# Ledger of designs, part 4: VHH binders against Radical S-adenosyl methionine domain-containing protein 1, mitochondrial (RSAD1)

Target 1, 237 residues: Radical S-adenosyl methionine domain-containing protein 1, mitochondrial (RSAD1), of Bos taurus (Bovine) (a5d7b1r34to270)
Amino acid sequence: APGSQRAALYVHWPYCEKRCSYCNFNKYIPRGVDEAALRRCLVIEAQTLLRLSGVRRVESVFFGGGTPSLASPHTVAAVLEAVAQAAHLPADSEVTLEANPTSASGSRLAAFGAAGVNRLSIGLQSLDDTELQLLGRTHSARDALQTLAEAQRLFPGRVSVDLMLGLPAQQVGPWLRQLQGLLRCCDDHVSLYQLSLERGTTLFTQVQQGALPAPDPELAAEMYQEGRAVLREAGFR

## First folded at step 19 (VHH; from DD2 with G55N A97T)

Design EE3
Fold by OpenDDE, fold request of step 21:
Structure EE3 (fold): chain B 237 residues (1-237), chain A 121 residues (1-121)
Amino acid sequence: as target 1 above (237 residues)
Amino acid sequence: DVQLVESGGGLVQAGGSLRLSCAASGFTFSDHYMFWGRQAPGKGREWVSGISSSNLIRIYASSVKGRFTISRDNAKNTLYLQMNNLKPEDTALYYCTRVTSDSSGYRFDYWGQGTQVTVSS
């Protein structure tokens, strides 16, 4: 098929350890997952898409979705090998894996590196334990920082961190301090994500029922603007 | 009969967004890989993005990476293309196409009529 000879590949891991309170994606809690079968599927589908597209070069591979860090490094390796069999996967291609702190031990992260991952996106979300609990995360701020440190050790200069803003009852001052704290231990990229209340989620229900205050869009906007300014000042893009 | 009907196109300013839909009928949508393609004026058809039947694998042309997102709702027999940060060079007739598998392998076999996307400077 005619088209681009260069492509980016996205690999979706459909499983999470726990559903986040704000997430409305079709994600599953793994129970008796046949990872071998899933791996085979991913390999076949990746190669099929690549061959159909006529892609000659894969510029990036992104493992995302649920919690890709729950995948075995072997699965990740198999997918990347399959990609390399179907198209040119240069060594300088960006291969990113989303990882949650709870599932990202040093040894596991290292194994992902050995598998071909060369960039990590850490789903940190918050450095406040109360906020993390509100979001339904199973890791603590401490866990997050430990994971970040380990990730940075293994993937120097190639660790992105996700930080959320606009949470219920969240204030600009404390959030900025949180961001500033994060920047003291982050040396690559920070992605700011504004919380969006989605129907059908636990968080939406809690806000609707008055158990939690509705997020303030004005405060969220202020957080975003100030946060971006702080990032720029600190040399982050 | 197999049908693919695209919608959601229109005129948008550079930097704007559009969401395209492809309504599929006449076949088991969930069993097929799907692609978005486009044809710009004076150019040939080119694929833009593809998605596996399981929705687990997605592929993007480098030209749209980071800006376009392909998705599907198998329950609604619908393919989507979220297009953000549109550029004038994205101006094209956008179409969805079905992938089939037979003894000869995988191939494209059906195409929609397309929806026009025009991005102005």
Scores: ipSAE 0.868, ipTM 0.966, lowest interface PAE 0.3, mean pLDDT 93
Fold by ESMFold2, look of step 20:
Structure EE3 (fold): chain B 237 residues (1-237), chain A 121 residues (1-121)
Amino acid sequence: as target 1 above (237 residues)
Amino acid sequence: DVQLVESGGGLVQAGGSLRLSCAASGFTFSDHYMFWGRQAPGKGREWVSGISSSNLIRIYASSVKGRFTISRDNAKNTLYLQMNNLKPEDTALYYCTRVTSDSSGYRFDYWGQGTQVTVSS
């Protein structure tokens, strides 16, 4: 099909460290993950899509999905090499990897850099330990801040973070304080996104059974609006 | 009797969102790479986004990067395109297309009839 000569590539890592209470489309790591087979699949599929599309230049590559920081840096390098063989991948293309605090030590982050990653997206989700437990996360707020500091040292000016809103029982004021605290230690971009309750997750079941209150869409909309205003006022994108 | 049926198009103001669906039948959906393409009035066809059979690799034309998200549900034999922050230049007939492979490589072999997306400003 004729079309764009320039494209962005998204690489979806299919595994999480463990099953999240709010995610229905990713799987946690099964015992005996065959990463070599997965690496070959990613390489073949990336090259195939590039050939089918006729793309000559890849402007960005984003490693996302479950917990991409669980991937071997060798897998990341193999995918980027495959892209560079099938199309032009300029040295200044953005290569982003989503990292999770529990799986992203400083030596692993440096190895991802050596593999070709030049931007990080740190999956904080929350800076409140109760919210982290509700979401099924294994890391504490302290762990998340430590990982963020290490990431900023290794990738200065090229670290973004995300913060979740619309959790059960969440309130605008306390959430805005989380955001404002986060802005004091961020250097690039903050993503805000709303929790979506998915069937088959622990969190969906708890809300359906009345163990937790249903998220309030009007409150979530207010949080988003107020959060965007705070980001804009502070000069963030 | 391969069928690809698009839906979800319509009229939307600039900055709005639409979600397109492509219902597939008559073949093993999970074995095929899939693309969304579009054709604007008076212009040729162009691809917009593609996704691998395994759901692991996705590609986006630079004009839609950051605004459109392709996805698939292999259990429901359905391909999706979430379109956010729509612009008047996104106005087009949107269609899904199937990729097949043979001994000489991969090629497109089936196209849906499409669903119209119109973005007013």
Scores: ipSAE 0.767, ipTM 0.931, lowest interface PAE 0.5, mean pLDDT 84
Fold by ESMFold2, last read:
Order: C-alpha cells, then sequence, then structure tokens
Structure EE3 (fold): chain B 237 residues (1-237), chain A 121 residues (1-121)
C-alpha cells in the first residue's frame, strides 16, 4: 500500500492493576495472564502492520493502554526488537512507556530503560489523597512523588506527568495550589485533563445515585484556564 | 456480502476536529486488521493509520502522528478515526480498508466508498 515511509507505533497493554472508578477502557485485572502468549501476539501484530504499511522507519513507539508498567521488561524488549527487525528503529527514536506509581518501582524503571524505553509518562492524576481514593487509584500522593523522583533520576528531562481537574467537589484554589506544588518538583511536561464521567463506571454510578455531587463544567473551565496560565508563567508548554 | 460504509466527514475550519466511522458487515470484523486511507483530489491513495485485529497494535503515518487516533469497537463492528487539529492538506476522501490473509501473507482486499473531509483555511 502506498503511503508514508515513516510511522509512529502504539502498543496497547490491555491490563490494569485495579479498575479505575472513572474509565471503561481499563477493565481487565491480570489473573492467570499468559504473558508469553501476549508477547508473541504483540510481536506478530507489530511486524504485520509494519509490512502492510511499507514503513521503512519507525520514529516513535508508545507503550500505553491499561498499566503498561505491569508488562515485563522482556516483553517491551521483544516488541522493540521485532520492530527493529521489520523496519529501521533509530537509536534516537522516542520510546515512551506509561507507568503508575504502584507498579513502577525504581528497579523496574531501570529495567525498562535497559529494554529500550527512553521516556516515561507517569499517571499521577492528583496529589490529594482524598481525590486519589475517589478516582479509585491504588497509590498515595507520597507514592506518586517518590515515583516521580525516581523517574526523573533515571530519565532526566524525559518524564511527563498529568493532573486531573473537574472532579466532584473540587475547588479552584486548592487545585491550583496542588498544581503549583507539582511545578516546583517536576520535569518539562505536565498535562491537564478534565474528568469525563463514563457510563458503567463506579464514579458515574456514585454521581447518578447522589452519593457525590455532579462535576461543575463552569468550574472545570475556570480550572483549565487558570491552570494553563500557571503553566505558561512557570515556563511550561 | 462484505460492506464497509464510512461516515462522519464534512467541512471544517483548520484547527477543527472530526470523528470518522466505518461500519462493517458481511464478515467477522474482529478477525481482520483494518486501515484508514485517504485520497486527495488528483493524487494517489495513501494509508493514514492501521490497527490490528486484537486492537493491541496501532500505526500512524508521520504526517498525522499526535493528531489522529485510530480505534475499533469489535462488539459494534465499527472502526473509528478521531481527527484533531485538522489542516488544509488533510482534505481528502477518507476510506477504510480490510486486510485478509492467504498462504502468501496479509494483503488489502476490500475498500469502502469513502467519506469526504474538507478543511478550509
Amino acid sequence: as target 1 above (237 residues)
Amino acid sequence: DVQLVESGGGLVQAGGSLRLSCAASGFTFSDHYMFWGRQAPGKGREWVSGISSSNLIRIYASSVKGRFTISRDNAKNTLYLQMNNLKPEDTALYYCTRVTSDSSGYRFDYWGQGTQVTVSS
């Protein structure tokens, strides 16, 4: 098929450590996972898509989905080796792995680096323990900050984080202080994203049943605008 | 009868977004790798993005990286393309295509009629 000779590859890890209260996408919890079979599937499918596309160069590979840091570093290495066999994967290609604090210890992060990962995306979501519990996250704010520090030591200047806004009962002032505190400790990239209530999630049910207030879209818009201003003033893009 | 029906195209200003759908019927959708391609006026077809049958591997042409997202819902037999930050050079007829396998490997064997995307300055 005619088309681009340069491509970006996305590798979807299908499992989470625990279900999130707000996301339908990450519903699988690994019990009895045959990782060797999954690794073979990922390898075959990556090579097949590369052959079909006629791509000669892969400029980036992104490991995302559920909790990719639950994958063994051997699986990551096998996929990257398979990509390099099917196309040119330059040494300076961006190879990103999404990681959660509970499954991304320093020794595991180093092993991902040895496997070929050179960028991390850390799913913080919040630095407020009440908000983390509301979101169904299994880590504390302290865990998140420890993981961020380890990630920055191992991948200096190549760690992205996120912060969620628009949560039930969230207030602009406390949230902005959270963001400002994060900026004193963080690397080059911070993403702000708004909660979207998804049907079939625990959080949607709690709001629907009146156990939690509905998120306020005007408040969320104010948070986003003020958050972007704080990021720009601090020199973030 | 194999059928691929694209929808969701239209006229949009530069910087805008569109979401394309490809409704599949007449075959076991979940067994097939799928691609989105496009054809600009007076130009040849080019692939844009592809996705494996299992939904585990996705590939993007460098020209659309970071702007387009391919996805599939195997329960609804539907392929999607989310298109953000659209540019005039994205103007094209967008079509989905099925991959099949034989003893020689994988190949494209069916193309939809397409849906028009027009991006104005």
Scores: ipSAE 0.777, ipTM 0.930, lowest interface PAE 0.5, mean pLDDT 85
Fold by ESMFold2, fold request of step 21:
Structure EE3 (fold): chain B 237 residues (1-237), chain A 121 residues (1-121)
Amino acid sequence: as target 1 above (237 residues)
Amino acid sequence: DVQLVESGGGLVQAGGSLRLSCAASGFTFSDHYMFWGRQAPGKGREWVSGISSSNLIRIYASSVKGRFTISRDNAKNTLYLQMNNLKPEDTALYYCTRVTSDSSGYRFDYWGQGTQVTVSS
């Protein structure tokens, strides 16, 4: 196929620990997942897409979607081997895995490293336990910080985290304190992103029905601007 | 009859965004891998992004990594391309294409007519 000889690959893990209150794209974890069948499917599909595209070099592989850290490290290794069989996968390619605090013990993170992962993206979302409940997350702020510390030990300088802004009832001051607390723990990158309410999610319904106040877009813009300033003062980005 | 109908193109300033759709009919959409391709003026066709039938594997040309996102909704028989941070070099006719499999392997067998994307600086 004519086109680029270099590509980025995205592997979408389809299962979550629990359905997110703000996302339409991921699925609740079913009991009895046949991971061996899923692994075979991922391998075949990755190789097929690479062959159809005519790609000779894969610059990055990103394991994302639901909760990729629920996947067996053997599945990650099998996919990476399949990629290397179909194209060149340089040893220094970025191989990123998204993890959330409840599914990413230190021993599992180390096993992902052995499987070929060299960068982590930790979905913290918030360091406020009430906000975590609102988002439908199953971890506490303490769990999140413990996972971050383990991740940084295993992947020094290669751990990204996120912090959400624009949640219902969120305030600039308390949110900036969360960010500043997070920066005392971070060694690489922090992502700030605004919640967008999607139709068909629990949060959208709660706002629509008046159970939660509507997010204020001007407040969210202020939070983002102030957050960027805090990041710059701390030497990030 | 197989049909692939693209929409969502238009004129946009550099740095802007567009969302393309490809409505599929006349076949079992969820059984097919799909690609977005493009053809710039005076150039040949090139692939941009591809997605597996199961929605589990996605591939991006290096020139669009981090800016474009392919997705599909198998219940609506629709393929999407979210294009962010558009650049003048993204100007092209964008088309979706179906992958089929037979005894000889996987190959492209049908192309839509395309939707024009024009990015001004």
Scores: ipSAE 0.780, ipTM 0.932, lowest interface PAE 0.5, mean pLDDT 85
Fold by ESMFold2, fold request of step 21:
Structure EE3 (fold): chain B 237 residues (1-237), chain A 121 residues (1-121)
Amino acid sequence: as target 1 above (237 residues)
Amino acid sequence: DVQLVESGGGLVQAGGSLRLSCAASGFTFSDHYMFWGRQAPGKGREWVSGISSSNLIRIYASSVKGRFTISRDNAKNTLYLQMNNLKPEDTALYYCTRVTSDSSGYRFDYWGQGTQVTVSS
C-alpha cells in the first residue's frame, strides 16, 4: 500500500474517574470496567490499523482521551508491545500519556515509565482551588503541584502541562499570576486553552441557568494574548 | 448501495484550515475502520490518516501529524478530517475509504470520489 512508512498513533482511553463539568466527549463509566476486554480491543485495533497502513516505523504514541492514567500500566505496555510487533517502535519514539493528579502517584508514574511511557502531559487546568472545584476536579492545587514535581523528577524535561483560560469569573491579573507561578515549575511545555461550553455538561447548564456568569470572549482573548506574551518572555513556545 | 461522499474541500491560503466530511450510507458505518487518503497532482494515492471502528485508535502519516485530526460520529455515519496549518504540499484530491473484513483479513473495498483541496501560497 503506497503511503507513509512512518506514523504517529493516538490511543483514546474512553473512561474518566468523574465527568468533568466542561467535557462532553467522554462518559463517566461505572466501576467494574472490564479492562482486559478493553486491552484486547486496543491491541487488535492498533495492529489492524498498522497492518492496513503498511507503516514500518511508529514515531510516537499518544495515550489520551478521558483519564488515561486510570489505565493499568499493563494495558499501556500491551498496546506498546502490540505496536512493536506490527511495526518498528524505536526506543526514542515519543510515548506520551495524559495524566491527572488524582491518578498519578509517584509509584504509578514510575510504573508507566517501566511500561514504556517517556513523556507526560499533566492535566492541571488550574492552580486555583475554586476554579478546580468549578471544573469538577477532585484534586487540589497543592496535589497538582506535588504531582508535577514528582512527574518532573521521573521524566526530566519531558513533562507538559495545561492551563485553562476563560472560566466563569476569571480575571486577567490573577490568571497571569497563576501562569507565572507555573512557569517557575515547568520544564518543557505549557498549553493554554480556552474553555468551550459544550451542551450536555454541568458547566453549560449552570451558565445557561444563570448560576454562573457566561465566559467573556473579549476577556478570554485578552488572557490568551497576555498569556502568550508571558510564555514568549519566559522562553516557552 | 455503499456510498462514500466527501465534502468540505476548496481553495485556502497557506496556514489556513479546512474540515472535510465523508458521509457514509448503505452499510453499518460503526462496524468499519475508515481511512482518509489523498492524491496530489502527478502523484499516486497515499493514505493520510485512519481510525478504528470503535474510535479508540487513530493513525496519522508523519507528514500530517500534529496538523490533521481524524474523527468520526457513528450516530451521524460521518467521518471527518480537520486540517490545520495547511501547506501547498497538502494540495490534493482527498478521499475516504472503507475497510472490510472477511476470513482472509482486513482490506480496503470502497473509495469515495473525493473532494479537492487546493492550498495557495
Scores: ipSAE 0.762, ipTM 0.921, lowest interface PAE 0.5, mean pLDDT 85

Design EE3
Fold by ESMFold2, last read:
Structure EE3 (fold): chain B 237 residues (1-237), chain A 121 residues (1-121)
Amino acid sequence: as target 1 above (237 residues)
Amino acid sequence: DVQLVESGGGLVQAGGSLRLSCAASGFTFSDHYMFWGRQAPGKGREWVSGISSSNLIRIYASSVKGRFTISRDNAKNTLYLQMNNLKPEDTALYYCTRVTSDSSGYRFDYWGQGTQVTVSS
């Protein structure tokens, strides 16, 4: 039986630009995707869940998963229209899209804005090029900062970023300096999240075989605590 | 026959985390939308989060957004609920429920027995 008339919706884009060394469940997109079929599935499933739940008001929609910035802006618009047909979607609801630096040009970001997106979450992961290569990312630290600047011009005060901790061989001091440098470029929110070592990934295999040191959970906990302190001192949450 | 078996509940201090699992059997799990619901002492049942059959759409009650994450592994026939930053008001029996479709549309048709989550102050 339904208890809530208000909800948040999460839309999972199932494809990545490239298989990440640490992410086990998304598939990369080596050729094309039948996006029209995917769009129809997203629309039908969003409307079905909203009707089943009895929700009258959707307070936020988050486009996440693999690399949602690979979706056409038309797909984003179609999903938001479907939500608005099934429930009330206020004009000022938070509509967030995750974007990666490789596929998030200024013209694409503007088109997402026209489709109804009003907040961005930029998947930086790291501002250290060695760490980015370890994670299998396709962008450099320079690409990440350029994308962040473009995003902030188009969505002022509405851009969040992420930074990963607990990577093999990572140390608290250098990582905190990376975070502090990031704070000079941010105007909204910074997310800290710990690497999760999943079986079947390249990174898991390298650690299991001794090619990379195992992540230290005590060190990761220290990094998180120190990182939260830096964020709070600078006025972030 | 259809079975939904929840696990992962227990006692947790406020601010803590738990991960609930719902093991499904007796049907094609990947064909069904799934929800987590809960029932607190002396209160009616309420839905908490739902997920589409394809894993592409997820919905969260406003009281748990940002704290709870629903997921599924269709290869393992298992539904999950990651619960972070738990509060005493999250204390409840948590159950998973299956959605089915027929000529009349979509409806809930099976409920698990539930797993108790108790959050101490």
Scores: ipSAE 0.748, ipTM 0.921, lowest interface PAE 0.5, mean pLDDT 85
Fold by OpenDDE, fold request of step 21:
Structure EE3 (fold): chain B 237 residues (1-237), chain A 121 residues (1-121)
Amino acid sequence: as target 1 above (237 residues)
Amino acid sequence: DVQLVESGGGLVQAGGSLRLSCAASGFTFSDHYMFWGRQAPGKGREWVSGISSSNLIRIYASSVKGRFTISRDNAKNTLYLQMNNLKPEDTALYYCTRVTSDSSGYRFDYWGQGTQVTVSS
């Protein structure tokens, strides 16, 4: 099909280390994953789509989905090489990889950089251990901060962090302190995500059964407004 | 016989959202790459987004990056296109198309009739 000569690629990693309590996304927990086979599939499919589309220039590649940081750096490198073989992948193209703290050691992050990644999106979600447990995350606030420190060292100015708001029983004051904490170790971008209760998730069930309070949309709105103000004041986009 | 039927189009204001669907029948949907394309008034056909059969790889034209999301449900034999932050220049007839593979390689071989998307300023 004719059309654009410029494209963005999304590479989906279908595996998560653990299911988040709030996520209803189609994901799998790794169980004897043949990563070599997966790598071959990713390479072939990336090149196939590029050929079909007639794309000559890839402006961005995004590794997302479950936990892309669980992929071997070799797999990431192979995909990027395949892309570069099928189309022009400029040096200034944005190559982003989503990473969770539990799978993002300094050495591993460095290896992703060597593979061609030039931007990280860290899914820490919270700097409160109780909230992290509520969300079903396996990393601690300490882990998150350590990951951010390493990420900033290796990818200065190119680290985005995800912070969730509107959690059950979450308060504006403590949440703002979390945000301020992130800003001390973040120099690029902070994404604010309001929790959405999805049917079929553990968190939805817990709220429905009264084990957890329902999120307060007014507090969530306040968090978002105050959070945006803090970000603007700090010079974040 | 192979059939692709698009739906979900309509009139929306700039900044609005639409979700298009493409219902596939007459073939093993999960074995095929799929694309969304569009044709604006007075312009030729252009691809918008593509998705591999496994859903592992997705490709987007730069003009729709960050605004459109392609997805598929192989169990329902359905292709989707979530369109957010729509712009007047997105106005077009949107169609889905199937990719086939044979000894000569990959190619497009079937197209739906399309669904009209109109974005007003």
Scores: ipSAE 0.865, ipTM 0.966, lowest interface PAE 0.3, mean pLDDT 93
Fold by OpenDDE, last read:
Structure EE3 (fold): chain B 237 residues (1-237), chain A 121 residues (1-121)
Amino acid sequence: as target 1 above (237 residues)
Amino acid sequence: DVQLVESGGGLVQAGGSLRLSCAASGFTFSDHYMFWGRQAPGKGREWVSGISSSNLIRIYASSVKGRFTISRDNAKNTLYLQMNNLKPEDTALYYCTRVTSDSSGYRFDYWGQGTQVTVSS
């Protein structure tokens, strides 16, 4: 197949420790999951796509989806090795792993580094414990900041953070304060994500039944615009 | 008969977005790797993005990394390509392609007719 000689790979981890209230595609990690079988599948499919596309160089690999940090470092290492066998994976390639604070101990993060990960994306989502509960997260704001600190120690200058906006009953002022607080703790990249209510989710049902107010798209838009301005002013991309 | 029908193309300004769809029929969609490709004016065919049958692995050409997202809905037998931050150089006829496997390995065996995407500066 003719085409680009350079490519990016996305590796999807389909399981989570707990299903987020707003997510309709992630699954709980079943007890007794055969990670070895999943690992084999990931390796085969990665190599198949690379060979089929004729790619010579992989510029980036992103482990995302559910909670990739729940994968064993050995699984991550196996996938990266498979990639390197099928195409050139330079040392300066960006290898990112999405991590949740609940599953990301210092030793585990270090092991991911040893496996070949060189960038972390921390899914803290909020620095407000009430909002975190609303989102179905099991970690606290404190946990998130501890994880962030450890991540930055192990991956200096290569830690991004995800912050959500447009939550039910969320206001612009308090959210901006969260962002400003976060910026005091991070020095690389902050990603802003607007909440999308998806059918079949707990959050959708709660809003539909009137247990929670519907998110205000105008407030969400304002948060996004003001948030981007704050990030730019602070020197973030 | 195997059929792949693309839709969602059109004229957009630079920086705009489009979502392409590929409706598959005549085969078990969930058993196949799928690709999006494109052909720009005066250029040959090139792959843009691919997705495994399990939906666990996705591949992107460097030129579209961070802007395009490939996905699939096996229940609807549909392949998607979300295209954001479109550029004039993205102007092309976009087509979906099926990957088949046999004792000889993997290969492309069916192509849609394509949908035209035009991005103005």
Scores: ipSAE 0.867, ipTM 0.966, lowest interface PAE 0.3, mean pLDDT 93
Fold by OpenDDE, look of step 20:
Structure EE3 (fold): chain B 237 residues (1-237), chain A 121 residues (1-121)
Amino acid sequence: as target 1 above (237 residues)
Amino acid sequence: DVQLVESGGGLVQAGGSLRLSCAASGFTFSDHYMFWGRQAPGKGREWVSGISSSNLIRIYASSVKGRFTISRDNAKNTLYLQMNNLKPEDTALYYCTRVTSDSSGYRFDYWGQGTQVTVSS
């Protein structure tokens, strides 16, 4: 079918090191992932979609899903090269990769840059170690800040951060302080995500069994409203 | 017989959301790339989003980037299009289409009847 000559491409990485307590997506914890096979698949599918669509220019490429930062920089490079072979991928195209702090060493981040990534989205989620543990994350707040600093060094002005709200027992005041603290060291974009309890997840079970309190939707709403206000005041979109 | 049946369209105000569904039958859904397209009044057909059979790659027209999300449930033989922050220029008949492959390559070979999406100012 005819259509737009300009397009955005999303590339899904289906693997994580560990399943988060709140995540019910079909993500795999890899044992001996045949990354070469996956790479071939990604390359073929990317080119196939681009050719089918008749796209001439790719304006953005987003590597997301599980933990794309677990992909080898070589895999990322191969996909981007495949895209560039099928369509024009200008140097000013936005190429974003989601990264978790635990899998994002400075050298690895630099390698992604060399592969063609020019923007990072850091899955920080929280700057509270207790909350991070509750979410099943393996990194600490310190690790997160270190990763953020390194990311900003390598990708100045092009680092987005994800922060969650509406966690069990989470309070508006402490959360806002987290956000404010984050904004002191963030210079691009902050995404706020409200926790959704999903059946089949560890966190859902814990709340159902009474091990954790149910999230308060009113508090979550307040966090979101106040958070947005703080972001606006700080000049963030 | 191959069938594609779209649903979920309707009238919505600008800034609103709709979720379209495309129910597939008569073929192995999980083996096919799928696309959403649309036809606005007085305009030709245009694709808006595509998804690979594996669900690993998705493509979006620039006009819908950041607003539309394509997904699929192979267990339900259903293609979805989540449309957020709708604009009047998104008004169109939306249809799903199947991609087939043979020795000659990839092509679109089946289209649904479409579902009307109207976005008011």
Scores: ipSAE 0.869, ipTM 0.966, lowest interface PAE 0.3, mean pLDDT 93
Fold by OpenDDE, last read:
Structure EE3 (fold): chain B 237 residues (1-237), chain A 121 residues (1-121)
Amino acid sequence: as target 1 above (237 residues)
Amino acid sequence: DVQLVESGGGLVQAGGSLRLSCAASGFTFSDHYMFWGRQAPGKGREWVSGISSSNLIRIYASSVKGRFTISRDNAKNTLYLQMNNLKPEDTALYYCTRVTSDSSGYRFDYWGQGTQVTVSS
């Protein structure tokens, strides 16, 4: 179909190392994954969509979904090369990869950079170990900060972090301290995500059974408002 | 026979959101790439977003990047388009279209009747 000659591409990695307690997305825990086959599929489909759309220029590529940082850098490189073969991929195009701390060693991050990634989105979610456990994350706050430091070293000014709010039993004060802590370390962007309690998730069941308190939407709203204010004051977009 | 039926359109204020659906029937939905397109009055058709059959790759026109999200549920034979932060320039008849393949390659071969999206200032 006719239309835009410029496009953004989203590449979905369907696998996670571990399912988060709050996540209801159609993600898989790898079991005998043939990454080579997946890589071939991604390459073919990316090129097919680009050719169908008649796109001449790709302005951005985003690797997201499950845990893209579990992909081999070779897979990422192959997809980006395929994109570049089908359309113009300028050097100043934004190529973002979502990464979880547990799967984001310095060497892997560097390899992603070498593959063509030029921006990272770190899914640290919390700087509180109890909260991280509640969310089903396998990394600690310490791990998260270490990952962030490495990411920033390798991708200066191009590292965003995800911070969740509105968790069960979470309080505004401690959460704001987490945010302020991140702002001392972060030099690019902080994304605030309010927890949505989804049916069918472990967290939903725990709350329903009374093992955890239900999230307080008023506190969540307060966190979001105060958080945005803090971000603006600190010069973050 | 192949059918594509769009729904979810309507009138919305700028900055608002809509979620479009495209119900597919008469073919194996999961085997086909799908696209959303739109046509504004007096303008030609333009693609908006595309999605691979596996749901692994999605493409967005630059004009809708960061605002629109394409998705599909192969079990329900349904294509979706979540539209956020809508703008007056997004006003158009939105349609879904199927991609087919043959010896000559890939092409669009079926289009829905469309659902009207109107964004007011």
Scores: ipSAE 0.867, ipTM 0.966, lowest interface PAE 0.3, mean pLDDT 93

